# VHH binders against Serine/threonine-protein kinase mug51 (mug51): the designs that were tried, part 16

Target 1, 306 residues: Serine/threonine-protein kinase mug51 (mug51), of Schizosaccharomyces pombe (q9p7q6)
Amino acid sequence: MPALLKINKKKNGQTKIDRLFSKRRKTSLAIEKNHSKASMCTGQSPLNIISYNVPPLIVLRNKTIRNSIEVLVEEMFRDIQMRQQTNVLVAQCPRMIVETQLIGLFQSNYTSVAEELEQSIRTGDIRRLYLNRSDKFCGESCLILRPEFDKLFTYYLCKFKDQEHIYTLIFKLHKLLIENPLPSYTSEELKFNWEERRLLISMGFLILAGTDSYGISLPNLGIFTHILRNSRNDLSNYLKKRPYREVIESSLYNRNVSVACKKKNEAFFGWKFRLCDAIGAGLVDSFMTTCGRAFRLTKKGLEMKF
Below, E stands for the ipSAE of ESMFold2; O stands for the ipSAE of OpenDDE; V2 stands for 0.75 times the mean of E and O plus 0.25 times the DockQ between their complexes.

## First folded at step 9 (VHH; framework vhh_gocatamig_d2)

Design m1 (from k3 with S102T; at its last look DockQ between E and O 0.01; V2 from the best seeds 0.00; counts 0 for: pae O 14.2 > 2, grease 24.25 > 24.2, placed apart)
Fold by ESMFold2, look of step 9:
Structure m1 (fold): chain B 306 residues (1-306), chain A 123 residues (1-123)
Amino acid sequence: as target 1 above (306 residues)
Amino acid sequence: EVQLVESGGGLVQPGGSLTLSCAASGFTFRYYMLAWYRQAPGKKRELVAGITYGGDTVYMDSVKGRFTISRDNAKNSVYLQMNSLRAEDTAVYYCATDLGFTSTWYEGYFDLWGQGTLVTVSS
């Protein structure tokens, strides 16, 4: 629950600032529409693109990879309404990002920070996690910061504190991951016998990533992937129904209110989190228009099955 | 009180069919996954079938094609349709759910269990 309260407070403040900016821009465009009718934004006509160079969705004071992940995590639940079922999902969702959200966040500047990411993975400060074997997430990975990763391991150690064999297995795995952090492991590098590896796979701590290659996972990634799938599916389906498969940013934020009224029991990520994901995954393009920042469904986004 | 209640067990001849039901009370099942496990006396409890809140299913190899798991979120219930029953299917069947929201079917994560319903397949 503390992360939910923090996200709520920070999102509300950030949303207020963003809405002020959007209102000023919208007001200026509305005035121009009234006077000229030449640049009218109807939502039913193609948007007038003025630039493909767009401002970042989140302005970073500190551009380190660690801070970038922290800032994205702050956006995870910024827009969500507090209902009991939603509270449980939010409270239990691991705080992590889809790796490609860094592409959406840094855009053309991503190459300048990619080496820092790989170094942070090698030091163990950031852990790359493999998602469930879902058709919708082929080849995608997630990034989790060391403190959140350790917290989740501590939870499972506590859960199995009275089952010595299981506890010892989880403890040994966690110790190995701390002392010898790698993006993936061979059976020899893991130093577990085949029965132990099979058990760790069944428990959701390991995934086979190839011949004699094990990726790291966590048993509760299903909450994250569920909310991610909902978030992607909602955006894609909404854009598919529009005449030009495009939308201005403010309309998405206003839709969040409408979606909350219709889908009370479903959880969605916050909009800046979702848009970084959609851009990074190649599901939408972003551009500037006479009506403000806008997004358009790509061919990949149109053809993807959710 | 939060609980799961199984029903529908009984005596069935080989080749017969039976439908098990699992009803949730005290909570909304929609947001949780459910598994059917079974245990014969003196044997390990084993996963029979599972269904996620998204509707994805899993089955043990020996029941694939014979058993079907389904859920009805409006009735807060999950079902196991068992066809072509064999003597080896004789067991107490339990429904269970994972309150910790894991994405695996490892038995150790399932926190809430029903009392079980006996299925006997004999000639």
Scores: ipSAE 0.485, ipTM 0.784, lowest interface PAE 2.1, mean pLDDT 80
Fold by OpenDDE, look of step 9:
Structure m1 (fold): chain B 306 residues (1-306), chain A 123 residues (1-123)
Amino acid sequence: as target 1 above (306 residues)
Amino acid sequence: EVQLVESGGGLVQPGGSLTLSCAASGFTFRYYMLAWYRQAPGKKRELVAGITYGGDTVYMDSVKGRFTISRDNAKNSVYLQMNSLRAEDTAVYYCATDLGFTSTWYEGYFDLWGQGTLVTVSS
């Protein structure tokens, strides 16, 4: 398993989140500069770029991380048609966001967002979940509100109610997480022996994030990652076919997401949710034109296969 | 608080002129497209005029040449200059913007609306 970045390790006084935000910002700026240079050499983009100062994708009434998560979650399945077509999958999809979506949402207020998030995690209001999937999502984390997290945990307790050993482990873990909310845990903090930890990892409740560092996860997050992957792939593929790998926001918004889904009843996230993800993940950059906001595929987005 | 507030409505004679204003607050005004809609009694709400980030404008056919939409980013305001007013222009006029993504000029995508201002054109 690729080593997940240690959650709590401060490098040069920066938290993992700070470093992530900083890196993403730098990468985005570098890509924008390179794009500008490339456009001068190969031909100017017809989109009439007016500014790199891009407004937020979503205007928040309340500038809280909690509210941001709520808004993003609501944007997951914004399209009514999509909700109707994928109602079963939508109902099964966890109500959570990818942590990097906050980058896409706030873009200029990384530090403030990171600090508030950390506080919210430590108070137990928000839970950080690590995705234990393929290398494509290595190191990515999700954010889920505590009530939703507890609901999911309770579901799994009920699921394993007839397996006393497993139930007891899950129960103890849940209790620990409630009583001591942390972004990550040491073996000492978990109070589980190696075999128990291994079992919890195998079940998908724990992820080894580093040397004696464990992240929290949940089983069966596959539906979320699947939909996310599909969303990224769809957006990337679409942009690859566009001139200059760019699209104006209005054009993208009018695109029927269901057409891209070859499988009947497969769920797709809403555009706002997808774009926040793509921007946060560094797959897409946003810029301003006379017609409105536009997006372009980054080098990372071009190279990444989902 | 995020809001739009219209002003300038009133009674005017046919052939007269009126300027509507919409003051925005609670969001970064310069980054948003703006639109004027109107709703006449017993009719559906309809787009009157829109203005983009760069100042590009759109008008409904019936108001082309008579109405002008403009914006002042420094004042967080959008305006609708209405000339050669007709009885059929009588309506409640609404200012609107999309706080999400820029979209086509479709009513359903606009999520912030003012309370409206009444324009009555009558002899």
Scores: ipSAE 0.000, ipTM 0.242, lowest interface PAE 14.2, mean pLDDT 78
ESMFold2 (binder alone), look of step 9: mean pLDDT 81; pTM 0.816

Design m2 (from k3 with T52N; at its last look DockQ between E and O 0.61; V2 from the best seeds 0.00; counts 0 for: pae O 3.5 > 2)
Fold by ESMFold2, look of step 9:
Structure m2 (fold): chain B 306 residues (1-306), chain A 123 residues (1-123)
Amino acid sequence: as target 1 above (306 residues)
Amino acid sequence: EVQLVESGGGLVQPGGSLTLSCAASGFTFRYYMLAWYRQAPGKKRELVAGINYGGDTVYMDSVKGRFTISRDNAKNSVYLQMNSLRAEDTAVYYCATDLGFSSTWYEGYFDLWGQGTLVTVSS
């Protein structure tokens, strides 16, 4: 249950940070409320665009890549009421981001921080994992900080401590990933026989990326992709039904669960996490209006089904 | 008490049909991956079909088109509809779930198992 322990510790830190951001959000919300009152529009016409140069969804004072990932992770479940204890997926979801959320977060400044990201990946401080679960995520990747990645291995080592062969296999893989971080590995670089590689694939630690090319994965990646798919489908379906396929930001904040999703009691990511993802994945565009910040479904967002 | 209980096994002629049921108690079934495994005499246990918490399904190649897995979250139950049964489908069928949420179909992650229900296909 490392995710549950981490959530409790991060929740205390999250709550403290949330109070600080709530103060900033209150002043920003007051301004947006005035724009919303002025924008009591009929919905029969497009929003009145002021600018395509929008302020960032999250204001960062520390713009390092590590802090940026930490801040996004803090937004991951901000909108979920933890009193609803039956939503076990939140507790078990690995704390990670979609790589393109950094594009959504930094926008025009992304090229200036991309070098730092690649350096962090090469040192092993951040690991890039590919989302190859289905056609919906073809070519996308995610980023996980090393402490969270290492906690995963610690959990599985403990789980299999009485099964020496499996324990040794997981231990050797973890040690290799720490000591020789690569984007992908050949069988020679992995130093495992065919049976061991097959087992690691079945366990979810490896994916086959080519004839002799292995990528790194997580056994619990499916929890993350499940919630991500729900997040993207919900936003896309909501915008498809609106006139001009656009919405002001304030209108979204109470829209995390559809009626069908409420019946299933499924988790959703927090709105700032979701919007960074949607912008970075090219599913929506953002712009400023007389009613405040707004979003519009792109052609890609209209045509894709997640 | 956290349990899985299978039912619906029996003797069936080749080409016949059976529906296996697996009832979960002691936990909210909605959030878990559920699978049917089978073990024939002298054979290794193998995954037959699985369904995750989002409703996505997997099937072994030899049963695709003949077997259908489904779940009813309100009844805390999972079903395996088996059609066009063959002698090679004879086995004890087990229902299983992964309480650890590893999100793969690796048998070693499945923590909770039923006691099994026998399916015999013979003429």
Scores: ipSAE 0.452, ipTM 0.778, lowest interface PAE 2.3, mean pLDDT 79
Fold by OpenDDE, look of step 9:
Structure m2 (fold): chain B 306 residues (1-306), chain A 123 residues (1-123)
Amino acid sequence: as target 1 above (306 residues)
Amino acid sequence: EVQLVESGGGLVQPGGSLTLSCAASGFTFRYYMLAWYRQAPGKKRELVAGINYGGDTVYMDSVKGRFTISRDNAKNSVYLQMNSLRAEDTAVYYCATDLGFSSTWYEGYFDLWGQGTLVTVSS
């Protein structure tokens, strides 16, 4: 845990959320270790492995966390097929990323990024959103830039403008979040009574992350998580069918995502967006071959059921 | 015109079955979550069943195992198959969708409603 997370831990017990973040860091470190170990293994891969030190999927100019989020969001819908489809779904999808994507993007350099992220969250520049447990993405968090976050809140305020009680509640929450940007909140920090908190949970603005620990969420994360799940599943299934569960990046990009979409009538995120997530989630590893960058399904990716 | 139109309501005996249909028009049906609500006389409107974009379903506890919500995107329709009907199931049933940015089953997010269809379960 970055030193900054230690400072605010006055109280004894790592919140469930803290544990989740710790797991993510561990995942990042595990990826690094695996790459280092794998380079020593004369793997029977038919692909001539050159190096496990692969360049990032996305070239970042400033390598800032904010810029990374912006670029990832842009990559989210880069797939031409998605653009051509008048997908109301795309319009409704919030401009956010999954934190796993940062792990995937920065890989061994994630530690520094994590620190920056924490600072950005505490300054209010970036909001961490927690996914509902019902979405089978327990432990995953999303990141959204402050302007986009505020825009969404404004939307909901407008939506409930004629419901004074709800409007007031949402407004109070938004104000609190602006004035006191935290990765999570205690009941004391929220300053809402139990009924209000319950209502906010039911509305999708709060998530109970643990004992007296509340995460912030948004009502429209379900579609996003569904698409993400499908993306992970699609990639995993594809790799399972490949020899050695490997694929060259160029070959993967040439895969028509539309075929899968047509069958399910669902949208998929761009490949780079999905790959960053998969790498960060530990489902897929990246490595360099004589033919370019390649990906392989990990044991975790193989075992996961989506 | 953006609308939902329910059909299939009627009188049925206890233990009987009924299928409600809701036809949608004026919006891209496949991208929206759909829900069935009901309101009994003198009671508050309550969520009966919901189906999201991905086909995941939710049910009120009292109807679990008896009712099934499904959707046909090609027909822009959502259905509620009701089996083993009980007197307490008597209500006006409404089809609803959220045309906004919500994936939760909070009633306040549903901004498009049908006119309702009456289901009466009586011996």
Scores: ipSAE 0.024, ipTM 0.390, lowest interface PAE 3.5, mean pLDDT 78
ESMFold2 (binder alone), look of step 9: mean pLDDT 80; pTM 0.811

Design m3 (at its last look DockQ between E and O 0.36; V2 from the best seeds 0.00; counts 0 for: pae O 4.5 > 2, grease 27.3 > 24.2, SAP .697 > .668)
Fold by OpenDDE, look of step 9:
Structure m3 (fold): chain B 306 residues (1-306), chain A 124 residues (1-124)
Amino acid sequence: as target 1 above (306 residues)
Amino acid sequence: EVQLVESGGGLVQPGGSLTLSCAASGFTFRYYMLAWYRQAPGKKRELVAGITYGGDTVYMDSVKGRFTISRDNAKNSVYLQMNSLRAEDTAVYYCATDLGFSSTYWYEGYFDLWGQGTLVTVSS
């Protein structure tokens, strides 16, 4: 039997989804606090802080969520070496971002972005996906544009075309999601019986986030999760070894990603993509120095084990 | 060309051992899950064993303790070591992969690349 997703227990009265949202808020607040502290810190770093306001990692032409996702997706594959070594994988990689990356991208301006995101989800323009937890990863929410999402569903429908029951179920789910775009669903809203829901969970299309609370997922996202985890771990480990646990951005970009890949035979996303995630996840802070933008490992980044 | 090629099948006596090999080409092998399926005459194809890109394995209950799936990424190959073979193990064995991202979901429909199969006959 395929491994069924374990029921996510409520912790402190909150579902997994609720905790994810809470985590995003906490991360945003932490970033603001860290920036405030950084401006007050004199003499703790050999890098002279010259600016309180750190420019964004990625310059956006239009400050829309959709555009932000598109740009981040582009940055995901920016590493040419990765493309060369993993051409087939790159071709199959879902064009999605981690929601933490929006926090990283917009930082103090995330509140306005969050509202827009919610609207976009409810209109069906953007889909929120939930990654499964592993023993070493707490899971994240991902964002994907509707056209890309629909493309993936079509792909899976084609894969299961000869399995009538599964095909019908996936089709029904896709139709539901199109007609009723929500960030999460109750059993009543899904209109699937228990057996159907169980099957969809086992197939990777649904995640049980709490009592009668279902999030949407997709099959075969394990490698994405793994790459994300490894990206965070690699950055964290690198910074742990640096003086003051900080690095200049230019120096970071010159770091050979292939070295990390050789050790684990794993792919890595582009640097800006990874940094946005790390900032949004609260693992690193960004600040301006006389030598340019720099990143510092946070307490959270130091304590996290990947 | 993207392909899987099985080898190692043959005639073996009950209680005997056999190692199947599957050679992959045309894709980045290390990122993909692999599975062995088998189909006996007149029966439905069934999952025998699977291995994720991370090396996690799954087995059907009837082969647990007897069969071992392994992979060698350097050789772009997956193996099925079969011990204590039984008559009921007689089947055409297929190697398969999902050309999407690796998953822990072991449904036949996820696998879109299949080998031609290799026949294993267990008979006295």
Scores: ipSAE 0.024, ipTM 0.345, lowest interface PAE 4.5, mean pLDDT 78
Fold by ESMFold2, look of step 9:
Structure m3 (fold): chain B 306 residues (1-306), chain A 124 residues (1-124)
Amino acid sequence: as target 1 above (306 residues)
Amino acid sequence: EVQLVESGGGLVQPGGSLTLSCAASGFTFRYYMLAWYRQAPGKKRELVAGITYGGDTVYMDSVKGRFTISRDNAKNSVYLQMNSLRAEDTAVYYCATDLGFSSTYWYEGYFDLWGQGTLVTVSS
């Protein structure tokens, strides 16, 4: 049950005096208006849009790209109700974001931060990672901060410490990425022979992004895309069932408890993480209504299959 | 305690069918990808089929359309339905998984846990 929705509906800004005057003059109309307003807030009729100028989902004290990623990562599992069955998935999930979540976070201001992002990638502070085509997210990229990226590389170096050929290959790649950070690499920039590149692709460290163009990836991104797919499908399916494919924000936050009770073994990202993703991916629009911030499924969101 | 146990191997004539089973215990089965590998005498072990924790499947080219991998999370089991068997399918078949989630790619070196194998012989 949405506590904010209850408060807003109970406190429709009218005083007791104002209600008394409404009752004397417009008792039948006031009753019909209150039923229509309640139906509108419960999704029984189209929400009354009062503005497309929407406050940010997350208020940032520090608007740098690095801090934006950190704040989004903090939202990844904020709403999850841990079970033993989901604990391992949460623990193993790389801490990273979908690049288009920055669009959802900054919205109209996104173009003003795009230069900072590219600079951060070329300094190596932020790494752009490409998703495997088999993960159903072909054409999307992710952003990971250097400490988390290095931690994951160190894991694989440790895993293969006794296999000199593999260890040397992974070490050489990691060193290259630190010393010469780029968004993508040609074969000459990588300095690997074709057999080494083929092996790195098969291991999940490289993805062929075009003719002689290699993107960087990691072998365990499938955990992230699994939770992302689950999160996107949950939101899309929920909105598809509603009469106008729209919902007020508070209803979503309270829904997380209901979904956790029904689907105890499923993992979902936190709602602010999910909504930045949905907006950035073009799956929902956001707007202000008389009942608060709301979201509506777009044509893309209605037609996409994850 | 944590283990994979294969069953269902045997002798079959060319064109025949077999179903291999792999029972898993000691881990949260639904969160792990699982694979079938095979090794013929004198050859390297090779991926036959795999299934992700999301249910997506992969197959080697020579078995596409003939073999089907599936999983039953309630029974902690993975199956390999093998149809239209050929002599070249003769091998020991292994079930495998990666407890560290590194096998989201199908590189054999990521797989930490292996069954003991079950022999499939396709012969007249």
Scores: ipSAE 0.426, ipTM 0.738, lowest interface PAE 2.5, mean pLDDT 80
ESMFold2 (binder alone), look of step 9: mean pLDDT 82; pTM 0.838

Design m4 (from k3 with M33F S102T; at its last look DockQ between E and O 0.01; V2 from the best seeds 0.00; counts 0 for: pae O 9.2 > 2, SAP .691 > .668, placed apart)
Fold by ESMFold2, look of step 9:
Structure m4 (fold): chain B 306 residues (1-306), chain A 123 residues (1-123)
Amino acid sequence: as target 1 above (306 residues)
Amino acid sequence: EVQLVESGGGLVQPGGSLTLSCAASGFTFRYYFLAWYRQAPGKKRELVAGITYGGDTVYMDSVKGRFTISRDNAKNSVYLQMNSLRAEDTAVYYCATDLGFTSTWYEGYFDLWGQGTLVTVSS
């Protein structure tokens, strides 16, 4: 790709298409093989890469961080099969995103919005949550909008309505998080004694994120991480079995029927949600080809165990 | 009627084996955390083993390598295979789940419990 990148960088008043076409792929067979070109798009041959500058997976008219999270949440279950639609894990899954999906969504533009994210966390409009369910998720963070976060606290307050000690503890934590929203907390900032903090950790509301650093979590995050693990495993396994470990985007979207037949009771996220996650986590690269947008496993994606 | 029913308890010799079963009725347990707890006379109830809806397992330290939790989603059941039984394993064993979909092993979340099955390990 050096020649294409150098040509794109050195623009001499002509269109980029003119420069690319002057270096066009003049193989003696490519122009004369209409069916061979279509066959190349199935992944049996290496894809012809045009550019590593890829349009966004989701086009945002409103580019605020709040709206970006809302749009990603809308994609969580967009590709739902009938059985997945009635799956209780889908119904109970917290509506939230992996923070690095914003990298997958904004790609080269992510830096321009990262300050807005931190501001939104400090206003309390967005809550950063920490994963603590497995080694693969230790240290990763998620983002949840305040209405969904508050709904989950309301649920747990109702669940422990008749256990005053537990109810009071959850109520005090929720009040603290509303009144002093921070990305994470020291023990001094939490204003709970050691026994209370240990109980909140066991209940799944707090995790240790470092020395004297507490992250906020939720007791039902395991639903989200379960579906996330399923989604990552499915994509990784599919790509590992393909020649060149690459696939065009449309082939992924057409895969759902086969997966539904083989894994009847499992839940998966929607493809745009999954691809933003995979890109943001560094598990795949995206690029443009003569057949459209495509994805390839990175070295990290090939080597990770799910 | 939503319930959990344990079975398979009994009297065994030290070093023996026993398989406990927990059958769910009125709901499909595939989507829930399931745990085995036990309570010996005069002691507090303690987590023995648990299995997530994704199949990940946890065990208390004293039973690791001796006990195995598993599930059969088609039979709507979970099992605890207990090998190399010791006298200190004597207890009433309970199957439990959280219908509220909590993904921690904090006992306070578990709102559905079986009646228990007695395991006695004695010479």
Scores: ipSAE 0.565, ipTM 0.829, lowest interface PAE 1.8, mean pLDDT 81
Fold by OpenDDE, look of step 9:
Structure m4 (fold): chain B 306 residues (1-306), chain A 123 residues (1-123)
Amino acid sequence: as target 1 above (306 residues)
Amino acid sequence: EVQLVESGGGLVQPGGSLTLSCAASGFTFRYYFLAWYRQAPGKKRELVAGITYGGDTVYMDSVKGRFTISRDNAKNSVYLQMNSLRAEDTAVYYCATDLGFTSTWYEGYFDLWGQGTLVTVSS
């Protein structure tokens, strides 16, 4: 069972929540100080994301949601061969997961995990990002760890350092998100006027999620959604051609993804990353056989058009 | 309309050959496995041959080596090539598929059937 954050423990007269708020404030101040030096900031290119050393994956499911996300993110790049072949595209992917992957990972235990996730979002440790509707992933959200999220914001701040108005707007947004981490925001909570909100939407930092409800997003997430779509399609198409729409896990891992990818400009995530997503999305079910774990295409997977 | 339509049945002499065809419409043919069943007079319906999505085939023992099931996804059709026909092969032949998601080769799982085509093997 994932360890639920005990929010109400007092240490030295302060609640855990109080400490978290204090930490947020400190972080906000630190960011402000760093931005004053931002004129010198060589923004780390998102391309540097793939330069991380990926440790061997022993267990995909960990005790905490944070750890699980970390492991999944690492698993995203596990397929070295595919990574090499599609290095440019993979390099553009942020270190984030789809929420469906947690569903897939924890399955029947997801309820407890969902609570932990909510707490993590509200404490600012994890950010929920909304995907654009144009990508046919309506209703799906991504999860990114705060340090990675902040790095990306820093990159964009550096990118727009010479545009005072935009820089100030992005900075204000980042500060707000740090100080008041929420899964979504009302216009009142955002404290931006209509023109500012419009600009932020156009830039890809905000998404209208409903009536006076704004989700947080990031610019240029299209490549991630594209790769995710391709991954789902590839797995689905493969299973559609299999007898009984089933495959043994070991056989799946041995499948050369490059052969399936006829288009030179397509990238794929690691198998475990894809499978967690597919299971969570309800496209694939897992079951045990005498030969090991197997996967089968579901009715939803069969009917879904990507 | 979702349907299967068999054709190619008729009268043939023992030792002769016949090819049955089944045309499918109203559903995504390539994502379904197909089967041929037959029912002889006074007998229960029985599986003759089946073909999966990936092209794997199954046959009843009595037709192994004589009958071949194949599919053409572009034509939404399944075929049964019958060689070395015998009198005991006389039956109404049915094309069938399971529009459900998971199925075995049990008759009870097949929910879409053609009207059947009669094959008579007689001298």
Scores: ipSAE 0.008, ipTM 0.265, lowest interface PAE 9.2, mean pLDDT 77
ESMFold2 (binder alone), look of step 9: mean pLDDT 79; pTM 0.801

